VH-VL binders against p57417. Designs and how they scored, part 18

Target 1, 135 residues: p57417
Amino acid sequence: MNNLIDTIKKIENILYSLERILKQECHNLLKSKTSNEEILELIKRKKILFKKLIILSQDRLCLEKEYNIFPPYESNNKLNNYWKKIINTCLILRKLNLKNKIIMNKKFYLNQRFLELSSSYKKSVTYNLDGNLEI
Key: E = the ipSAE of ESMFold2; O = the ipSAE of OpenDDE; V2 = 0.75 times the mean of E and O plus 0.25 times the DockQ between their complexes.

## First folded at step 6 (VH-VL; framework fv_regdanvimab)

Design d4 (at its last look DockQ between E and O 0.03; V2 from the best seeds 0.00; counts 0 for: pae E 18.1 > 2, placed apart)
Fold by ESMFold2, look of step 6:
Structure d4 (fold): chain C 135 residues (1-135), chain A 122 residues (1-122), chain B 110 residues (1-110)
Amino acid sequence: as target 1 above (135 residues)
Amino acid sequence: QITLKESGPTLVKPTQTLTLTCSFSGFSLSDYGVGVGWIRQPPGKALEWLALIFWDDDKYHTTSLKTRLTISKDTSKNQVVLTMTNMDPVDTATYYCARIPYDSEGYYFDYWGQGTTVTVSS
Amino acid sequence: ELVLTQPPSVSAAPGQKVTISCSGSSSNIGNNYVSWYQQLPGTAPKLLIYDNNKRPSGIPDRFSGSKSGTSATLGITGLQTGDEADYYCGTWDSKLRAYVFGGGTELTVL
């Protein structure tokens, strides 16, 4: 049983690290002069943490089958308490991820419109040798 | 250029504690996702994984030796240390340290040290 | 005994093809990615294949890897005398929470 408890603790630690990264991503996305390299570094770290989480999830599933115990681990108070923390953290991560996605879409949308406005107002109207309007 | 090198005593007596140091360059354990592991090979025998430690201080030990093994890191020195208690002649082997990279789907060892041979004898 | 099973030896003539098998279980090869290592006589192991079938830079394409179910295979074509070595498969085992190596396969080029 100690191997399953240890695996659940490692999963919880990865989820807390993901929460911190998502909060840092939010802060960087809200800056007007955000460096793409800072955001790309955070995306790299998320990918690395997802890798560990996937491997730990496989560990958990194998140990659950071996010990014949499954979430929410009703027969083991320690595992049940850790599982409740994991579920709560997953809800927080879901909210942070959705918030960051909305901020990214809004930031890209605003920059796109500004680029269109800048391009549009730089256009000049000329007539070619045939007398046809060119823009 | 990534390199790893094992150092420590080459001869220990039974019951003594072995301390091996892996010194590496070309990467840091502050690099997100990176790990270092220890593998041994008794003379003429197969590779046996012992322990590993990741950048976030996450650790694993082979089950059969878990009570005898301690792995730790000193990120500022680019070092990983393996301690193995209660040495026995059957622990005579070449000991390797090796890096686990971050940019992959699975765990594997991409760079290995040259190894250090440890003999356990009176 | 061993978690991952390899044939103890294989042999073939120069220029021929050989395969080395690695048999495991759902908790290791089935769930996780397989790597292969070459150990030339008197040297440290060297990575040949990672993530089942990927070659690191500098490994010639005559080395290949594959995985099916709970088994993995290392393929070597165009055998050279310099390929005489021990070959190990390795992977994570989710139940043991440990890295595991096969017992090794001695390749002889006759």
Scores: ipSAE 0.797, ipTM 0.909, lowest interface PAE 0.8, mean pLDDT 87
Fold by OpenDDE, look of step 6:
Structure d4 (fold): chain C 135 residues (1-135), chain A 122 residues (1-122), chain B 110 residues (1-110)
Amino acid sequence: as target 1 above (135 residues)
Amino acid sequence: QITLKESGPTLVKPTQTLTLTCSFSGFSLSDYGVGVGWIRQPPGKALEWLALIFWDDDKYHTTSLKTRLTISKDTSKNQVVLTMTNMDPVDTATYYCARIPYDSEGYYFDYWGQGTTVTVSS
Amino acid sequence: ELVLTQPPSVSAAPGQKVTISCSGSSSNIGNNYVSWYQQLPGTAPKLLIYDNNKRPSGIPDRFSGSKSGTSATLGITGLQTGDEADYYCGTWDSKLRAYVFGGGTELTVL
């Protein structure tokens, strides 16, 4: 059971890191002059964190089966408490991610291409604090 | 160029603690996704994974030796340290440190040190 | 405890093809990417294959990897005398939360 608890804690930590990165991304996207290099670096970090999250999630699923305990872990108060935090953080991440996508679409028109680290997004442009194009 | 090098005592007495240091260059443990692991190999035997530490201080240890193993990092020095308590002759092996890259789908070791041979003997 | 199973030895003549199998379970090979390592006599292991079938820079296309279900296979074509070495498969085990190696396969070139 300790391994599952530890895994859940690790998942929580990764989600917190994602939250920090998304907030930084939002901040950068809302700047009057957006740095493409900074955004690309944040995207790179997000990808790395998501890969780790996938591996941790696989660990979680295997351990859940092993211990015959599953979310929301009602039979274990410690796990249940961590899970509540995870769910809460996921909701925050979803909101932040959506906001960032909207702003990114306004600025770059092709959100998917930018996420693929396309070299076509090298142009620096000026935006207002709401993410609208000024120039 | 990426390099790793193991250092520490090559001879340890039974019940003593082994401390090994992995010094590396060409990358940093501040880099997202990067990890460093320890692997040992007894003479004429198979590779055995011991421990792993990531850039975010996430740590893993082999279950059989968990109570005996400690892995830590010093990012400023580009070093990872492994400690193993209560050494026994059965722990005689070549010890390797190796890197896990950040641009992979799975975990694997792409760069290895040359290894350091540790003999446990009275 | 050996989590991944490899044949202890394989042999073939120069120019021939050999395959080395690696058998695991759902918690390791079934769920995670497999890597292969070459260890020449008296040297440290070298990465040969990663993420099931990808080759690092400098590894010739004679080496190939594949994965199916809970098993992985290393293929070596055009066998050379310099290929004589020990070969290990490795992967993450989600149940153990550990990296695991196979028992190793000794390749002899006849």
Scores: ipSAE 0.853, ipTM 0.937, lowest interface PAE 0.5, mean pLDDT 92
ESMFold2 (binder alone), look of step 6: mean pLDDT 95; pTM 0.964
ESMFold2, look of step 8: ipSAE 0.000; ipTM 0.517
ESMFold2 (binder alone), look of step 8: mean pLDDT 95; pTM 0.963
OpenDDE, look of step 8: ipSAE 0.806; ipTM 0.914

Design d5 (at its last look DockQ between E and O 0.59; V2 from the best seeds 0.75)
Fold by OpenDDE, look of step 6:
Structure d5 (fold): chain C 135 residues (1-135), chain A 122 residues (1-122), chain B 110 residues (1-110)
Amino acid sequence: as target 1 above (135 residues)
Amino acid sequence: QITLKESGPTLVKPTQTLTLTCSFSGFSLSDYGVGVGWIRQPPGKALEWLALIFWDDDKYHTTSLKTRLTISKDTSKNQVVLTMTNMDPVDTATYYCARIPYDSEGYYFDYWGQGTTVTVSS
Amino acid sequence: ELVLTQPPSVSAAPGQKVTISCSGSSSNIGNNYVSWYQQLPGTAPKLLIYDNNKRPSGIPDRFSGSKSGTSATLGITGLQTGDEADYYCGTWDSKLRAWVFGGGTELTVL
């Protein structure tokens, strides 16, 4: 059971890191002058964090089967409490991600290409205070 | 160019603690996704994974030796340290450190040190 | 505890094709990416294949990897004398939360 608890804690930590990155992304996107290099770096970090999250999630699933305990972990108060935090953080991440996608799409037109680290968006752009493209 | 190098004592007495240091260049443990692992190989035997540490200080140890192993990192020095307590002749092996890269789908070891041979003997 | 199983040895003549199998379970090969390592005599292991079937820079296309279910396979075509070495498969095990290696396969070129 300790392994599952540890895995859940690690998942929580990764989610917190994702939250920080998304907030930084939002901050950068809202700047009048947006650095594409900075945004691409944040996207790179997000991809890495998601990779680790996937691996940790696989660990979690295997351990859940091993211990015959599953979310929301009603039979274990400690796990249940961590899971509540995870769910709450996921909701926050969802909102932040959606917001950033909207802003990015508005400014750069092709949000999905940025997610693929496209070289087409390496040039910096200038925006007004309302987030509209100036040049 | 990426390089890793193991350093530490090559001779250890039984019950003593082994401390090995992995010094690396060409990358940093501040880089997202990067990990460093320790692997050992007894003479004429197979590779055995010991421990792993990531940039975010996430650590893993082999279960059989968990109570004896400690892995840590010093990002400022580009070093990873492995300690193993209560050494026994059965722990005689070549010890390797190796890197896990950040730009892949799964975990794997892409760069390896040359290894350091540790002999446990009275 | 042997988590991944490899044949202890394989042999073939120069120019021939050889395959090395790696058998695991749902918690390791079944769920995670497999890598392969070549270890020449007296040297450190070298990455040969990663992410099931990808080759690092400098690795010739004679080397190939595949994965199916809970098993992985390393293929070597056009066998050369320089290919004589030990070969190890490795992957992450989600149940153990540990990296695991196979027992290694000794390749002899006849």
Scores: ipSAE 0.859, ipTM 0.940, lowest interface PAE 0.5, mean pLDDT 92
Fold by ESMFold2, look of step 6:
Structure d5 (fold): chain C 135 residues (1-135), chain A 122 residues (1-122), chain B 110 residues (1-110)
Amino acid sequence: as target 1 above (135 residues)
Amino acid sequence: QITLKESGPTLVKPTQTLTLTCSFSGFSLSDYGVGVGWIRQPPGKALEWLALIFWDDDKYHTTSLKTRLTISKDTSKNQVVLTMTNMDPVDTATYYCARIPYDSEGYYFDYWGQGTTVTVSS
Amino acid sequence: ELVLTQPPSVSAAPGQKVTISCSGSSSNIGNNYVSWYQQLPGTAPKLLIYDNNKRPSGIPDRFSGSKSGTSATLGITGLQTGDEADYYCGTWDSKLRAWVFGGGTELTVL
């Protein structure tokens, strides 16, 4: 049982770390002078935390089967309390991830649109004295 | 250029506490996702994993020795320390430290120290 | 603790192919990624394969790895006398929450 409780605590810690990373990502995406290197570092850290979370989730599932106890762990008050915190943190992560996705798409989309708009100003349409279209 | 080196006593008496230091260069335990582990090998026998510590101070110990092992890190010194209490002649082995890198799907040990041989005499 | 099972020894002539098996369970090889290590006589282990089948830089492509179910395999083609070594598989065990190594396989060439 102690191995499962410890695993759940480690999962909670990773989720808190992900929350901090997503908040940092949001802050950096809103900066006008953010370097691509800083954003890429935050994305790398998120991938590393997801790796650890996947491994911990496999640990949790294996221990759940061994101890024959399952979320929301209603028969164990300590595990149940940790699980409630995990669920709340996951809801916060979902909202923050969606917010960051919207900001990222807007920032990238505007850069592409600027290039498209700039290209449209390169050509001019005129009609000559014979009435023929010239491009 | 990633290197690790083990240091500590090469001879201890039964019941004494062994303290081994892993000193490394070319990486830091402030590097996100990195870990360092300890592995031993008794003469003529297989590798036996002992303990791990990660950049976020997350730790694991082999079940059979869990009450005897302590692992810690000093990030500013680029060191990881293993302490093993109540040494016994069966603990005679070569002790290695090794790095766990961050950019992979699973855990593994990519760089190893040369090892230090510890003999526990009567 | 749960042990990964490897054959104690394997042998073949230079130029031939060998495979070394590593048998485990759902809590280790089944759930997690396998790595392989070469230990030449009198030296520290060296990484050979990680993430089941990936080779680090500097490891020749005659070394390969694979995983199926709860079993993993190291393949070595074009055997050379310099390949004589002990070979270990390793992986994480989710039940033990611990790293585990196989017992090792001694490869003899000739």
Scores: ipSAE 0.748, ipTM 0.881, lowest interface PAE 1.1, mean pLDDT 88
ESMFold2 (binder alone), look of step 6: mean pLDDT 95; pTM 0.963

Design d6 (at its last look DockQ between E and O 0.71; V2 from the best seeds 0.77)
Fold by OpenDDE, look of step 6:
Structure d6 (fold): chain C 135 residues (1-135), chain A 122 residues (1-122), chain B 110 residues (1-110)
Amino acid sequence: as target 1 above (135 residues)
Amino acid sequence: QITLKESGPTLVKPTQTLTLTCSFSGFSLSDYGVGVGWIRQPPGKALEWLALIFWDDDKYHTTSLKTRLTISKDTSKNQVVLTMTNMDPVDTATYYCARIPYESEGYYFDYWGQGTTVTVSS
Amino acid sequence: ELVLTQPPSVSAAPGQKVTISCSGSSSNIGNNYVSWYQQLPGTAPKLLIYDNNKRPSGIPDRFSGSKSGTSATLGITGLQTGDEADYYCGTWDSKLRAVVFGGGTELTVL
């Protein structure tokens, strides 16, 4: 059971890291001038964290089967409490991610396309307060 | 170029504590996704994973030796340290440190140190 | 504790093809990516294959990896005398939360 608890804690930590990155991404996106390099780095970090999260999730599933305990872990108060935090954080992450995507699509469409298509594109773009491109 | 090098005592008495240091260059444990692990190999035997530490200080230990093993990192020095308590002759092996890359889909070791041979004898 | 099973030895003549099997379970090979390592006599292991079938830079295409179900296979074509070594499979085990290796396979070139 300790391994499952530890795994859940690790998952929580990864989610918190993702939250920090998404907040930083949001902050950068709201700037009048946004660096493509900075956004690319944040995207890279997010991808890495998601990969780790996938592995941890696989660990969780295996341990749940082994211990015959499953979310929301009603039979274990400690796990249940951690799970509540995880769920809450996931909701926050979804909201933040959606917000960032909207900003990317509306204000930084070209930058996002280049970042997705080519990692070598590192051009900074300037926008006004309304999110319009300033060349 | 990425390099790893193991250092520490090559001779340990039974019941003593082994401390090994992995010094590396060409990458940093501040890099997202990066990990460093310890693997040992008794003479003429198979590889045995011991411990793993990631950039975010996430740690894993082999279950059979969990009570005896401690892994830590010093990012500023580009070092990872492994301690193993209550050494026994059965722990005689070549000890390797190795890197897990940041772009990996799975956990694998792409760069290895040359290894350091540790003999446990009275 | 051997979590992954390999044949203890394989042999073939130069120029021939050999395969080395690695058998595991759902918690390791079934759920995770497999890597392969070559260990020449008296040297540290070298990565040959990662993520089931990918080759690091510098590894020739005569080395190949595959995974199916709970088993993985290393293929070596055009066998050379320099290929004589021990070969290990490795992966993550989700149940154990550990890196696990096979018992190793000794390849002899006849």
Scores: ipSAE 0.876, ipTM 0.947, lowest interface PAE 0.5, mean pLDDT 92
Fold by ESMFold2, look of step 6:
Structure d6 (fold): chain C 135 residues (1-135), chain A 122 residues (1-122), chain B 110 residues (1-110)
Amino acid sequence: as target 1 above (135 residues)
Amino acid sequence: QITLKESGPTLVKPTQTLTLTCSFSGFSLSDYGVGVGWIRQPPGKALEWLALIFWDDDKYHTTSLKTRLTISKDTSKNQVVLTMTNMDPVDTATYYCARIPYESEGYYFDYWGQGTTVTVSS
Amino acid sequence: ELVLTQPPSVSAAPGQKVTISCSGSSSNIGNNYVSWYQQLPGTAPKLLIYDNNKRPSGIPDRFSGSKSGTSATLGITGLQTGDEADYYCGTWDSKLRAVVFGGGTELTVL
């Protein structure tokens, strides 16, 4: 059981790190002097954390099967409490990610508008930055 | 270029504590997603993974040796340290440190040190 | 007792093809990515294959990897005498939360 609790805690820690990354992304997107290097680094870090979540989710699923216990872990208060925190953090992350996607699309639309005024009537396609959590 | 190098004592007496240092260059444990692990190989035998530490201080240890192993990092020195307590002659092996890259789907070791041989005897 | 099982040895003539198997379980090879390592006599292991079937820069395409179910295979074509080495498979085990290696396969080029 300790391996499952430890794995759930590691998942929670990664989700908190993702929350921090998404807040930093929002801050950088709202700056008038937006640094491409900083935003690209934050996007890279987000992808890395999602890859780590996939591995941790595989660990969790294997351990759940071994211990015959499953979310929301109603029979174990410690696991249930961690799971509630994970669900709440996932909801926060989805909201932050959507907000950042909207801001990013607005910035790219404005840049494309300047290009169209100079030499082109094409509109840029919106880039997808949405990530779905598997936990 | 990425390099790793193991250092520490080559001869240890039974019951003593072994401390091995992995010094590396060409990357940092501030680099997101990167990890460093320790693997040993007794003479003429197979590889045995010991421990792993990631950039975010996330750590794993082989279960059979968990109570004897400590892994830590000093990011400013580009070092990872493995400590193994209560050494025994069966722990005689070549000890390697190796990097886990951040551009991967799974965990694997892309760069290895040359290894350091540790003999446990009186 | 080994989490990952490899044949102890394989052999073939120069220019021939050889395969090395690695058998595991759903908690390791089944759920996770496999890597392969070459260890020449007296040297440190060297990565040959990662993420089941990908080669790092500098590894020729005569080295290949594949995975099916809970088993993985390293393929080596155009064998050279310089390929004589021990070969190890490795992967993450989700139940043990550990890296596990196979017992190694000694390749002899006759």
Scores: ipSAE 0.700, ipTM 0.872, lowest interface PAE 1.2, mean pLDDT 87
ESMFold2 (binder alone), look of step 6: mean pLDDT 94; pTM 0.955

## First folded at step 8 (VH-VL; framework fv_regdanvimab)

Design g1 (at its last look DockQ between E and O 0.50; V2 from the best seeds 0.73)
Fold by ESMFold2, look of step 8:
Structure g1 (fold): chain C 135 residues (1-135), chain A 122 residues (1-122), chain B 110 residues (1-110)
Amino acid sequence: as target 1 above (135 residues)
Amino acid sequence: QITLKESGPTLVKPTQTLTLTCSFSGFSLSDYGVGVGWIRQPPGKALEWLALIFWDDDKYHTTSLKTRLTISKDTSKNQVVLTMTNMDPVDTATYYCARIPYDDYGYYFDYWGQGTTVTVSS
Amino acid sequence: ELVLTQPPSVSAAPGQKVTISCSGSSSNIGNNYVSWYQQLPGTAPKLLIYDNNKRPSGIPDRFSGSKSGTSATLGITGLQTGDEADYYCGTWDSKLRAYVFGGGTELTVL
């Protein structure tokens, strides 16, 4: 059971890191002179964190089957509390991603960079009602 | 050019604590997605993964040795340190450190140190 | 009790082809990507194959990898005496939350 709790804590940490990156992205997009290098680096970091989240999600699913417990983990108060935090963070990430997409569209409309950046905003992390990761 | 090198004692006594340092160059653990792991190989036997640490300080340890292993990093020095408590003659092996690069899909070790042989004497 | 099972040894003549199998489970090979390592006598391991079937720069195309279900295979064609080595498969195991190696396969070129 402690392996599942540890895995969920690692998922939570990745989601907080994604939140920080999205806030940094918003800050850079709001500058009057936006740095392309800084935004592209933030997009690269998001991709790296999504890969790690996918592997952690696979770990979580294997451990859930092993322990026969599933989201929202109503029979375990610790896991349930962590799951609620994860869901809340995912909602925050969706709102930040949408905000950043709106700012990007206004600044880079019909630009070659718009096409590259637009594809990155189609991916966001969520968990469906069965607890499966959707990106 | 990416290089890794293991350093530490080559002889320890039973019950002592082993501390090994992996010093590396050509990459940094501030690089997103990168990690360093430790693998050992007893004489004439198979490779055994021990532990790894990622750029974000995320860590994993082999289950059988979890209570004996500690892994840490010093990013400013380009070093990763493995500590293994309560050494036993069965722990006699060559110890390697190796890099995990960023990759879109899997985990693997692309660059390895030359290894250091540690003998646990009775 | 190894998590990943490989044959202990294989042999073939120069110029021939060999395959080395790696058998695992849904929590490792089934869920994750396989890598292969070559260890020449007295040396550290070297990466041969990553992400199931990709070669790092400098690895000749006579080395190949594949994965099906919970098993992976390393193929070596045009065997050379310099290919005599131990070969290991490796992958992440989602249940153990650990990297795992196979037991190794000793290749002899007769």
Scores: ipSAE 0.744, ipTM 0.891, lowest interface PAE 1.2, mean pLDDT 90
Fold by OpenDDE, look of step 8:
Structure g1 (fold): chain C 135 residues (1-135), chain A 122 residues (1-122), chain B 110 residues (1-110)
Amino acid sequence: as target 1 above (135 residues)
Amino acid sequence: QITLKESGPTLVKPTQTLTLTCSFSGFSLSDYGVGVGWIRQPPGKALEWLALIFWDDDKYHTTSLKTRLTISKDTSKNQVVLTMTNMDPVDTATYYCARIPYDDYGYYFDYWGQGTTVTVSS
Amino acid sequence: ELVLTQPPSVSAAPGQKVTISCSGSSSNIGNNYVSWYQQLPGTAPKLLIYDNNKRPSGIPDRFSGSKSGTSATLGITGLQTGDEADYYCGTWDSKLRAYVFGGGTELTVL
């Protein structure tokens, strides 16, 4: 049972780390000038944390079967309390992730609109009133 | 270039404590996803995993030796230390430290030290 | 007690193909990625295959890995005298929360 408790604690810690990374990502995305390098680094870190989370989750599932105890761990108060924290953190992560995706999408959209506007302006400079190229 | 090197005593008396140091270069234990593990191999025998430490100070030990093993890291020195108490002649082996990379899926050891041979004898 | 089982030895002539099996359980090979290591006589182990079937840089394509169910297989084609070594499979065990190695296979080139 101690191994399962330890695994659950480790899962919780990874989730907290993910929360920190997502908050950093949000902060970077809200900057007027977003560093692509910084964003890429945060993405890399997220991937790594997810890798570890997957492995820990596999451990958890295996141990649950071994001990015949499953979420929300109603028969064990300690595990139940940790699980509540995990669920709460997961809800926070979901909200943060959604927020970041929205911000990213808006920035991408603005960039595309700028490119379209720029393209239109160039065309207006290169063509005369009759629609002929003046270069 | 990534390198690892084991250092420590090559001769230990029974009941004494073994302290081994893994010094590495080409990577840092501050890097996300990176881990360093210890593996030993008795003469003519198979590889045996002992312990593992990650960048976030998460630690694992083999169950059979858990009470005897301690693994720690000094990120500033690029070192990982393994301590094993109450040494016995059966613990005579070549001890390796090896790196776990941050790559995408499973745990594996991609770079190994050359190993240090530890003999336990009175 | 060994968690992963390998044949103690295999042999073949130069140019031939050999396979080395690694048998585990649902908690290790069944749930986790398998790696293979080559250990030449008197040297440290070297990573040969990772994530079931991926080769590190410098490993020739005549080395291959596969996984099915709770078993893994290392394949070596075009056997060379320089391939004479011990080969170990390894993987994470979710039940033990430990990295586990096979017992090793001695490959002899005839």
Scores: ipSAE 0.873, ipTM 0.942, lowest interface PAE 0.5, mean pLDDT 92
ESMFold2 (binder alone), look of step 8: mean pLDDT 94; pTM 0.961

